# Designs tried in a protein design chat: VHH binders against Type II restriction enzyme HgiEI (hgiEIR). Part 28

Target 1, 274 residues: Type II restriction enzyme HgiEI (hgiEIR), of Herpetosiphon aurantiacus (Herpetosiphon giganteus) (p25260)
Amino acid sequence: MAINPITRNKIKDYLNSFIQQQLSVYRERSLREFQDVDSYLPSLSKDGDLKPFHASLIPASIMRLNRFERSLSTGLGSTFEECTRLIALDHHAVALRNYDIQAALDQAQWAAIDQLISIIDRGLKHQTPSLNQMLEQIQSIPLTGILETHIVRADLYIQRHDGSELFFEIKSPKPNKGQCLEVMQRLLRIYTIKQQSAVPVKAFYAMAYNPWGISRASYRSSNTKKYTDFSNAVVIGQEFWSLIGEPSTYTELLEIYHEVGLAKSAEITQKLLQ
Below, E stands for the ipSAE of ESMFold2; O stands for the ipSAE of OpenDDE; V2 stands for 0.75 times the mean of E and O plus 0.25 times the DockQ between their complexes.

## First folded at step 24 (VHH; framework vhh_7z1x_3)

Design y2 (from x1 with Y53H; at its last look DockQ between E and O 0.44; V2 from the best seeds 0.00; counts 0 for: pae O 3.2 > 2, unsure alone 63.7 < 65)
Fold by OpenDDE, look of step 24:
Structure y2 (fold): chain B 274 residues (1-274), chain A 124 residues (1-124)
Amino acid sequence: as target 1 above (274 residues)
Amino acid sequence: QVQLVETGGGLVQPGGSLRLSCTASGFTFSRYSMNWVRQAPGKGLEWLSGISHSGGSTSYADSVKGRFTISRDNAKNTLYLQMNSLQPDDTAVYFCAKWKPFELYGKTDAFDYWGQGTQVTVSS
């Protein structure tokens, strides 16, 4: 068993709390029902939730359900981070969320990273360079001797028992271009910073699941493939969870999610439909 | 072309000492972390020690900690491994390896260039 019973219970408790929080937020954000045009048009929404045309066509109950689902989906990413941390602690020495790396690098190195990202953004090259190629380029740049200190935040930091370090950017499996570039920049910064250390480091764009299928080959995001080093810099689903724990970690975690979902299904349904 | 050449291996008695050297060429040596790895007969690769590009940071496997010391001379493009208190279990081919930070798996696959290796034999 990849996830021990204690960790399993912690994850369950966390997910239960997450669902309760989502339900509470949902109750506070009452969607204004469309009664008539004269009453709806003058309405104000602090959060910009007015949808006059949608509300006119779709029953309020369905709109509420859709809103809940969207809210849950946006928050679901945070659950992956926490579950990852909890599971990682069973298998590794250290696991931390939102880990800040403060380091001084040469000004030329910082600039080189930004320049590389700019090049990728502009699409000047036929093919996006690999992380290794970019890192080699950074390492070949003459240094100025002027140091600049920056902070780089990783979503998840893991220290293995052997002292090696893993950094994960846990993001959507369907990123836009900007998101891809941001992650790539962060990975380059992490690798460049850690060149000062003798400790082996790996850094990844991590996806909790593949929306197209279980296999990596089924993945179809054009942005990811174009604006990341997809082959080397990205870990997806089974690949990611195997790094965090064991080959069975992915399935075991899904089982936990399913168990919590089943247990909360009646409550969710009752609160959303009433 | 990148080249790493290990020297200093040989036969020693238990409790003895050896100093390995690795001479690097074909890249800016002072800009990269370097490592020592070994392979014993019938066993897989084992990471032993690493040193940062400037030499300011070092790391060791538990198996060699306190016995082995890694160092470098960037002016000479040379990496060193001082091995003390050698044991029969230290018998292996020792490799100098250039660190490649971008790999998916363990320490032993995180290198882009290797030397030919030098044989170290510890026997009474």
Scores: ipSAE 0.078, ipTM 0.562, lowest interface PAE 3.2, mean pLDDT 89
Fold by ESMFold2, look of step 24:
Structure y2 (fold): chain B 274 residues (1-274), chain A 124 residues (1-124)
Amino acid sequence: as target 1 above (274 residues)
Amino acid sequence: QVQLVETGGGLVQPGGSLRLSCTASGFTFSRYSMNWVRQAPGKGLEWLSGISHSGGSTSYADSVKGRFTISRDNAKNTLYLQMNSLQPDDTAVYFCAKWKPFELYGKTDAFDYWGQGTQVTVSS
């Protein structure tokens, strides 16, 4: 098994705590029920949660379930990051979340990265971004000799047993344009910094799953394909989890999520459908 | 167009030495870290050594540490690997790489560039 019993137990404990926290947050937020127009319209909401047209058309029980699912979905990203760290610790030499790289580059290199992101933002005519071409543009620019130190943060850092390093930005498989640009900027920064090191590196936009199917060929996000170097920057679902652990890691982790969900089903039902 | 051309391979006796060269073109060689990798018959790619863009830092796999030395001449766009104390299990095709080859699902990705390779054969 890719996920040994001790790590499996840690993942289960983490996911149980996550669900409990989500249920507690849900209990602290009130949903204003729609009884009639005259009682709903004067309502106030601290969190901006009033939806008069939704509340008038949709049963309150459905709105409660949808609200919980959206809150859960917002928090799931952190679960992917922590599960990745726990699994990676059993398969690699180092695994760290929220890893900071402090490095100095020539100020022209920092500026060139920002200029390249601005070009992607305005749109590439009949082309998709290429990390290799962009890195060459950065590396061919004349240096000023003025060094600037910045901190670049990766969601996850792994050092493999052979000493090579992996950096991951773990984000939604359906990104908006801004998310794509942010990730490309970070990847360009990491790759440029790491030319100062003799240690091999790879940096990725990691997607925990593919919402269109199991294979890379089924992936359909136009934003990702238009605003990233999809072939070289992105690892999806099975690809990502195989790097973190072994080929069976993705399936084993999904089974753990499902087991926790089944064990919590009565409590979830009680608190959401009362 | 990125080109990496390895030379200096050949047949050598156990305990012998060889020096491999890699001539680079189509990119700003002096601004990139560089790597040596090898592939023995019927086996996967093995990373051997890396060197920073300036040559100020080097790294080695445990299997070659102390026997192999990586160096570079940025004025000549050339990467070197000095191999000493060669053994029969060093027999492989040796590749110069701009990036460390990375296998995903048992395949190298398209991001990694390497040359055609040079054969090193160590036999007694």
Scores: ipSAE 0.677, ipTM 0.865, lowest interface PAE 1.1, mean pLDDT 87
ESMFold2 (binder alone), look of step 24: mean pLDDT 79; pTM 0.804

Design y3 (from x1 with Y53H K107R T108L; at its last look DockQ between E and O 0.34; V2 from the best seeds 0.00; counts 0 for: pae E 9.4 > 2)
Fold by OpenDDE, look of step 24:
Structure y3 (fold): chain B 274 residues (1-274), chain A 124 residues (1-124)
Amino acid sequence: as target 1 above (274 residues)
Amino acid sequence: QVQLVETGGGLVQPGGSLRLSCTASGFTFSRYSMNWVRQAPGKGLEWLSGISHSGGSTSYADSVKGRFTISRDNAKNTLYLQMNSLQPDDTAVYFCAKWKPFELYGRLDAFDYWGQGTQVTVSS
């Protein structure tokens, strides 16, 4: 088993807590049932949750369910990060979330990164440069001798037993343009910072799953393909989890999620629909 | 055109020492991390050691740690590998390899240019 029993239990506990938290937050958000126009329109929502037209057409129970699902989906990303950390600790020396890298680099290097991102943002008539091509450009620029210190945060940092390092930006499998550019900028910064070290380093845009299918080939996000080095900088689903643990890590993790889901199903249904 | 040329290989007795050199051309040597990799007969490629562009940082495989020392002279565009306490299992072709810009994860796929290699034979 790629995920040992202790880690499995930790993940289960974490997911159970996550679901409970989601349920608690949901209860605090009183969805006003649409009874009539006169009663609904004057209502106030601190959180901006009023949906007069939706509430008019859709039963309150369904709206609640939909809201819960959306909230859960938004928070689900954090669960991937934590599960990744927990699993990584079984296989690697160090695993840390929200890892800050502070380094001083030449001003020209920082500027070059920003310039490259700007070029990508403007829409290259030509094929987006590969990560390696961009890094080569950064390395080829004349240095100014002026150092600037910056902090770069990685969602997940892993140090392997051999001393090599992995950095992951765990993000949505359907990112917008801005998200893609932000991640690419971060990757370039990480690589540039780590250039000073002889330790092997790799940094990725990581997706926990592929919404179109299990295979990489089935992936269809145009933004990702256009604004990232999709071939070299992105790991998806099985690819990602295999780096974290073993080839079976992905399936084993899904089984854990499923087990927790089944166990919590009755409670969720009762709280949301009754 | 990028060129890496290894020299210094040869036949040595167990416990002996060799110093390998790699002369680089066709790129700004001082801007790239460099590595030594070897391939023993019938075996795959093995990463041995890496050095940062400035020489300020070095790394070693466990198999050679304490015995091999990597260094560089950027003014001469030359990479070095001092090999001490050589053993028969160190017999291999030794390659100088240039790191891809900032792709350092896959110790074997992290290199974009290789030398022709130099033969090192350790035998009594």
Scores: ipSAE 0.179, ipTM 0.626, lowest interface PAE 2.4, mean pLDDT 90
Fold by ESMFold2, look of step 24:
Structure y3 (fold): chain B 274 residues (1-274), chain A 124 residues (1-124)
Amino acid sequence: as target 1 above (274 residues)
Amino acid sequence: QVQLVETGGGLVQPGGSLRLSCTASGFTFSRYSMNWVRQAPGKGLEWLSGISHSGGSTSYADSVKGRFTISRDNAKNTLYLQMNSLQPDDTAVYFCAKWKPFELYGRLDAFDYWGQGTQVTVSS
């Protein structure tokens, strides 16, 4: 077993708390039910959640289920981050979330990173991005001699037992263009900051699952393939979880999520359909 | 045009020594940490040693610690590996690189730079 019993229980406790928090948020927010036109149209919502055409056509119970699922999906990212930390602590020397790197680089290097991202954004090149080529350009530029300090954040930092370092940006497997550019900028910054490291360094765009299948070959996002160095920047599903733990980690973690879901199934059903 | 050229390999008897060199051109050598990696027959890539851009910090895999010494001469754009007490299981093709390769499901990280490689054979 890749996930030992102590860590399994920590993950279960965390996921139980997550589900309770999602149910509590759902209960605190009133769903404005559609009784008639004259009562619904004067309604006001601080959260911008009024949907008169949906509410008039769709049963309230379905609206409640959809709202819960969307809220849950939005929050799942933080569960992936915490589960990676808990598992990584059993397999690696250091594992930290929200790891900030404060570094001083020549002003020209920071600017070159931004310029390279702008070139991708404006579509001035016809080939897919290459991390190697971009990093070589950043390293080859004339330096001003003026240092500028920035803080760069990685969602997860791992130091392996051999001293090598891994940095992860854990994001949606279906990013929009802006999200792709943001991650590429962050990876370029991390690599540039770490270029003088005496130990091996890798930085990744991590996707907790592949919505098209279990294999990298099945992945289909056009944004990711167009705006990132997909082959070298991205670790997805099985690949990601194997780096965090072992080859069986992905399956074992899904089983834990399912076990928690089964234990909470009656409570979820009753609270959402009432 | 980035080039890394490894030299100094050859045939040596067990217990012997060899000194490998890696000459760099086409990039600013003194701005990069450098590494030695090897590939034994029928095996994947193995990271051996790394050295910071200035030469002030070094790291070694447990399999070679105490036997191998990494060094660099930034004035000559050259990386070195002194290999002592060689054993038959040190037989491999040796490469220099800017970053350690990671194996990910049998796939190398494609943006790491490799040299041509130099064969080291340890046999009686």
Scores: ipSAE 0.011, ipTM 0.410, lowest interface PAE 9.4, mean pLDDT 84
ESMFold2 (binder alone), look of step 24: mean pLDDT 82; pTM 0.829

Design y4 (from x1 with K107R T108V Y113H; at its last look DockQ between E and O 0.02; V2 from the best seeds 0.00; counts 0 for: pae E 7.0 > 2, placed apart)
Fold by OpenDDE, look of step 24:
Structure y4 (fold): chain B 274 residues (1-274), chain A 124 residues (1-124)
Amino acid sequence: as target 1 above (274 residues)
Amino acid sequence: QVQLVETGGGLVQPGGSLRLSCTASGFTFSRYSMNWVRQAPGKGLEWLSGISYSGGSTSYADSVKGRFTISRDNAKNTLYLQMNSLQPDDTAVYFCAKWKPFELYGRVDAFDHWGQGTQVTVSS
């Protein structure tokens, strides 16, 4: 097994807590049921949850379910990070979330990175340069001799037993443009910082799953493809989890999620249908 | 003064091959990424391929991927484009273009110097 029993239990506990938290938050958010027009229209919602037409047509229970699902989906990303950390510790020497890299680089190097990102932001008619191409550009610029210190945060840092390092930006599989650019900037910074190191380094935009299918080829996010080095900078689903652990890690983790889901299903249903 | 001179163009039959060369002068060739672009009759400029200053990285447009190969010899200040499996729609004037610092590949406005171009005609 790619995930040992101890780690499995830790993940289960974590996910149970996560679900409980989601349920608690949801309970506090009262959806106003549509009784009549006169009572609903003057109502106020701090969270902007008023949906007069939806509430008119759809039972409140269904609306609540939808809201819960959305909320859970928003928080689900954090669970991937923690699960990744826990699993990585079984397979690697070090695994840290929110890992800050402090380094001094030449001002010209920082500026070059920003400029590249800016150019990408302006839109590409053809192809986005690869990370390697961009890094080479950064490397080739004249240095000013002025050093600037910055902190670059990686969502996940892994040190392998062989001393190699992995950096992951764990993000949505359907990112917006801004998110893509931000990640790319971080990757460039990480690589630039580590370029003088003899330690092999890889840095990735990581997606926990592919919404379109299991294969990379099925992936269809236009933003990701346009604003990232999709071929070299992005790892998706099976690719990601295989780096974290083993080829079976993805499946095993999903089984854990499923087990927790089944166990909590009655409680979730009861709370949402009340 | 920066100079780029393309050579190797000509008439070729469909399925044929050509190798273009671009000789650079007036700048430190080995410090700059280089590109090939083309302009077909009645069409705009199309980026085809780029190569990093060291030659360690290459990029291709989808239209030529798998058929064209970019390379360089920094000792000779020369850029190359091997074109295989040429098609009639590859007919165009081909230009080598010097990379503009801090610009991205795949954009025709990312170049600060161009050669005069060499004509490539693919016809039966």
Scores: ipSAE 0.019, ipTM 0.292, lowest interface PAE 6.3, mean pLDDT 89
Fold by ESMFold2, look of step 24:
Structure y4 (fold): chain B 274 residues (1-274), chain A 124 residues (1-124)
Amino acid sequence: as target 1 above (274 residues)
Amino acid sequence: QVQLVETGGGLVQPGGSLRLSCTASGFTFSRYSMNWVRQAPGKGLEWLSGISYSGGSTSYADSVKGRFTISRDNAKNTLYLQMNSLQPDDTAVYFCAKWKPFELYGRVDAFDHWGQGTQVTVSS
């Protein structure tokens, strides 16, 4: 097993706490039910949650379920990040979330990265981005001799036992254009900062799952394929979780989520559908 | 056009030595860290050693530490690997690389650059 019993229990405890937190937030926020026009329209919501046309057409029980699912979905990203940390600590020499890299590069290098992202943004080339070609361009530019210091953050940093380093940006498998550009800029910055490293370095856009199927070939996001170097920048589903742990890690983790979900099923339905 | 040309391979007896050279062109050699990697018959790529752009920092895989020495001459655009105490398990094609190769499920990272490699064979 990729996920040992101690780490499995830590993940289960974390996920149970996550669900309890989601249920607590739901309990603390009352749904404004639509009884009639005269009672609903004077309502106030500090969070901007009023939807009079939806509330008038859709049963309150469905509205409650939709709110819970959206809140849960918003929070699931943090569960992926914590699970990567817990699993990676068992498999690698170092595993750190929210890892900051402070580095000084020539002013021209920072500017070249921004220019290359701007070229992708403006659609000035028909071909998909190539990390290799972009890094070659950054590293061949004339230098000013003036250094600028910036801090670049990676969502997850791993140092493998052989000393090699992995950097991950853990994001949605269905990014918009802006998200693609932000990730590509960050990857270029990390690679440029680490070009003088004496050990192997890789940086990835990591996707916890593939919403189109099991294999990379099934992936269909046009934004990702158009605005990233999909073949070399992206690790998805089993590819990602295999780097965090072992080839079976993805399946084992999903089974743990399912076990927790089954155990909490009665409590969730009781609190939401009453 | 990035070009890396490896030389110095050959047949050697166990315990013997070889020095590999890699001549670089098509990029500013002195601005890049450089690496040696190898591929044994039927095996995946193995990173062996890296050296910073100035030569001030070096790193080695455990499999070669103490036996192999990486060095560079930026004036000649040349990377070296001194290999001592060679064993049959060192039999492989050796590549110099501008970037470190990375394999995931049989994929080779597209921004890896290396030449045709040089064959090293260690046998009695």
Scores: ipSAE 0.068, ipTM 0.546, lowest interface PAE 7.0, mean pLDDT 85
ESMFold2 (binder alone), look of step 24: mean pLDDT 82; pTM 0.829

## First folded at step 25 (VHH; framework vhh_7z1x_3)

Design ab1 (from x1 with S59R; at its last look DockQ between E and O 0.40; V2 from the best seeds 0.00; counts 0 for: pae E 11.5 > 2, grease 24.7 > 24.2)
Fold by ESMFold2, look of step 25:
Formats: sequence, structure tokens, C-alpha cells
Structure ab1 (fold): chain B 274 residues (1-274), chain A 124 residues (1-124)
Amino acid sequence: as target 1 above (274 residues)
Amino acid sequence: QVQLVETGGGLVQPGGSLRLSCTASGFTFSRYSMNWVRQAPGKGLEWLSGISYSGGSTRYADSVKGRFTISRDNAKNTLYLQMNSLQPDDTAVYFCAKWKPFELYGKTDAFDYWGQGTQVTVSS
């Protein structure tokens, strides 16, 4: 097994705690339920979350379910990051979340990265982005000799046992254009900072799952394909989890999520559908 | 056109030494880190060593630490690998690489830029 019993238990404990926290902060009365027109219309919400037409048409139990699912989905990304760290610690020399790279590059290199992202944003080229071509352009810029320091953060850093380094931006598999540009900028910055490294380096846009199917070929996000170097920048589903652990890691992890979900099934149903 | 040309391979007895050279053209050699990798018969790529653009930092895989030494001469656009105490399991085709990709499950890309390679055979 890719996920040994100790790590499996750590993941189960983490996911149980996550679900319990989501259930404990769930409150029926914080959702303004529609009892009648005269009681709902004078309601106030400092968060701007009143939905009179939804609340009047949709049963309160369904509204509560939708709020819970949205809250759970918002927090689920953090579970992917922590599970990645726990698994990676068993397979690699170093695994760190929220890894900051403080680095000095020539001012011309920072500017070239920003210009290349701007070209993608403005649609000035018809071809999909190429990391290799963009990095070559950055490296061909005459240097000023004036260094500028920035901090670049990777969601996950791994140092493999052979000394090679992996950097991951763990993001949604359905990004909008801005998210694609942000990730490409971060990958270009990491690669440019690490171009002088004595060890092999890879940086990725990591997607915890593929919402269209099992294989990369099934992936359909036009934003990702249009605004990133999809072939070289993105690792998705099994590809990502195989880098973190072994080829079976993805299925083993999903089975753990399912096991936790089954164990909490009655409590979730009771609390949300009463 | 990026080109990397490896030389210096050959047949050597166990315990022997070889020095590999890699001559680079088509890019600004002094602005890139460089690597040596090898591929044994029927095996995947193995990263061996890397050197920073200035030569100030070097790294080695555990399998070659203490036996191999990487160096570079930026004026000559040349990368070197001194290989000592060679053993039969060092038999492989050796490549220099401008940027060494790693092997991904189901997605392998050996190199972005690499040469023809040079054969090293260690046999009695």
C-alpha cells in the first residue's frame, strides 16, 4: 500500500476532525428561513445573504444542505494540501506546505515574467503558452545587474531523495482566466529563481482530481488549455497523487475519504435533514 | 538550435576512470545550470549530478557521491564529469542535459534538451 497504516490513521483523524468542525459550525438559525412573507421581508443581513425567492420556493432542508455543501467545498482544498503533506513525508526527504522562496532576481527578469503574462492576458498570441519558450525568452533578456527581491509562495514543496525539487500550486480543476494567469506567473517565477539551481526542478499546477473523467484526455476546461501550458504545467488526479506517493495513492486516498464519509453518514443526515 | 554533444565514453575495467565532456551550442551556456543523467539498458533515466551556472554549487545522487565530480568551463561552453572507481552497474549511456525532467507516472519526457549520449561500459 502507498498509504501506510500510521499515515492512513492520521488522514482519517484529520478528515473526521474536518467533518466534525463543519457540522459543529453549521447552524440552522444562521440561515434565514422563509416562514412567511411578512416575517422574511423585514429581515436584515450584514453579509448580504438573503435570498427571498430561493427561500420561498425551496424547502428549508434543501437550503441547509446547500449551505453545508458550499462550506464543506470551501474547506476541502485544505484537506487536499494536508493529505498531500502527510503522504509525501513517507515517500520523500522533505515535504512542506506554504513554502516561501525569498529570492533576488535581476529587475529585467521580474519585468519579463510580468510582460509575458500580460501578453497571454491580452490575447496577443494565437498559440497556447509554452513554458520552455517563455523561460528561454526570460533567460535571453540582457541583465541590468540590479537585483530585486520578492517572496514567492508554493502551496507545497517536496525534496525527493535524489535531491530533485518539486513545487506545487494546488488549485481548482475548473479555474477562471485570472487563476490560470496567477498560477502561470508563479510557475515562471519559481522556474526563473531555480534556473541557477544545481538540482533538477519541476513546478506544477496541481489538480487533486479530474472532474471530467479518469484520464487527462477527458479534461475539458477551455481556460486551462488556453491560458496555461497544459501538457507541461499541469498534473491532474492520478498524475498528481502518483508524484506525491505511488500509482495507487489516488485510489487509496479516495477510499479513505469514502470510509470517513460512510462513518459520518448518519450524523450528517440527521443534522441536516431534520 | 540547441545542441549538446557528449564525448569521452568507452570500455573500461572495474575500478577504472573516465572523463566525459559535453559541448553546448545554441544557447547562452553560462546562464543555465547543467546536469548529467544516465540510462542503463532497459532502465529509466537516472539523475547523477548537477552544477549551478557559475559552478559554485554542485549536487550528486547517492549512487555516485565521492566517485564522480561535475565541473564546467563557461568560457568553452563545456560541461565535464570525472568518473572514478567505476563499477559494472555504472554501464549506461550518459547524457548531459540543459534541463533535466523527472519521470512522471504515465507521463515521461526524458529531456527538454539532450545530446546523442556517450556509451560507458564497465566490464572485465
Scores: ipSAE 0.000, ipTM 0.337, lowest interface PAE 11.5, mean pLDDT 83
Fold by OpenDDE, look of step 25:
Structure ab1 (fold): chain B 274 residues (1-274), chain A 124 residues (1-124)
Amino acid sequence: as target 1 above (274 residues)
Amino acid sequence: QVQLVETGGGLVQPGGSLRLSCTASGFTFSRYSMNWVRQAPGKGLEWLSGISYSGGSTRYADSVKGRFTISRDNAKNTLYLQMNSLQPDDTAVYFCAKWKPFELYGKTDAFDYWGQGTQVTVSS
């Protein structure tokens, strides 16, 4: 097994807590049911949840379900990060979430990174960005001698037993353009900073799953393909989890999620039917 | 054109010492981290040591830690490997290598450039 029993239990506990939190938040949000115009229109919502047309047209139960699902989906990303950390600790020396790298680089290097991102944004030179080419350009840029210190945060940092380092930006599998550019900028910064050391480093845009299918080839996000080095900078689903643990890590993790889901199903249903 | 040329290899007795040199040309040497790797007969490529562009950071494989010392002279575009307490299992071709950006070490294709190599033979 790629995920040992102890880690499995930790993950289960974490996910159970996550679901409980989601349920608690849901309780606090009262969805106003549409009975009639006179009763609904004068109502107030602290959270801005009034939807008079939606409520009038769609049954309240469906609206509640949709709200819950959206809330859960929004929080689900954080569960990937934590699960990744827990699993990584079984296979690697260090695994940390929200890892800050503070480093001083030459002003010209920072500027070069920004310029490269701008070029990607404008679509001027290359239809698809190349991390390798961009990094080479940064390495060759004339230095000003002026150092600037910045903090770069990685969603996940892993130190392997051999001393090599992995950085992951765990993001949505369907990013918008801005998100792509942000991640690319971060990757460039990480690589540039780590050039100061002799430690092998790799940094990725990581997706927990592929919404189009299991294979990388099935992936269809135009933004990702256009505004990232898709071939070298992005790891998706099986690729990502294999780096974290083993080839079976992805499937084992999904099974854990499923077990927790089944166990919580009755409670979730009960809450939604209220 | 990027060139890396290793020198200093040869035959040495067990317990002996050698100093390898790698002369770089065709790129700004002082801006890149450099590495030593070796390939023993019938074995794969083994990473030995790395040094940052400034020389401020060094690292070593466990197999050579305490025996080998990596250094560089950026003014001379030269990388060095001081090898002490050589053993028969250190017999290999030694290469100077530059890491490819965002590649992990341990793969033969993980380096942008490497030299022709220099033979080191440790034998009584």
Scores: ipSAE 0.212, ipTM 0.635, lowest interface PAE 2.4, mean pLDDT 90
ESMFold2 (binder alone), look of step 25: mean pLDDT 81; pTM 0.821

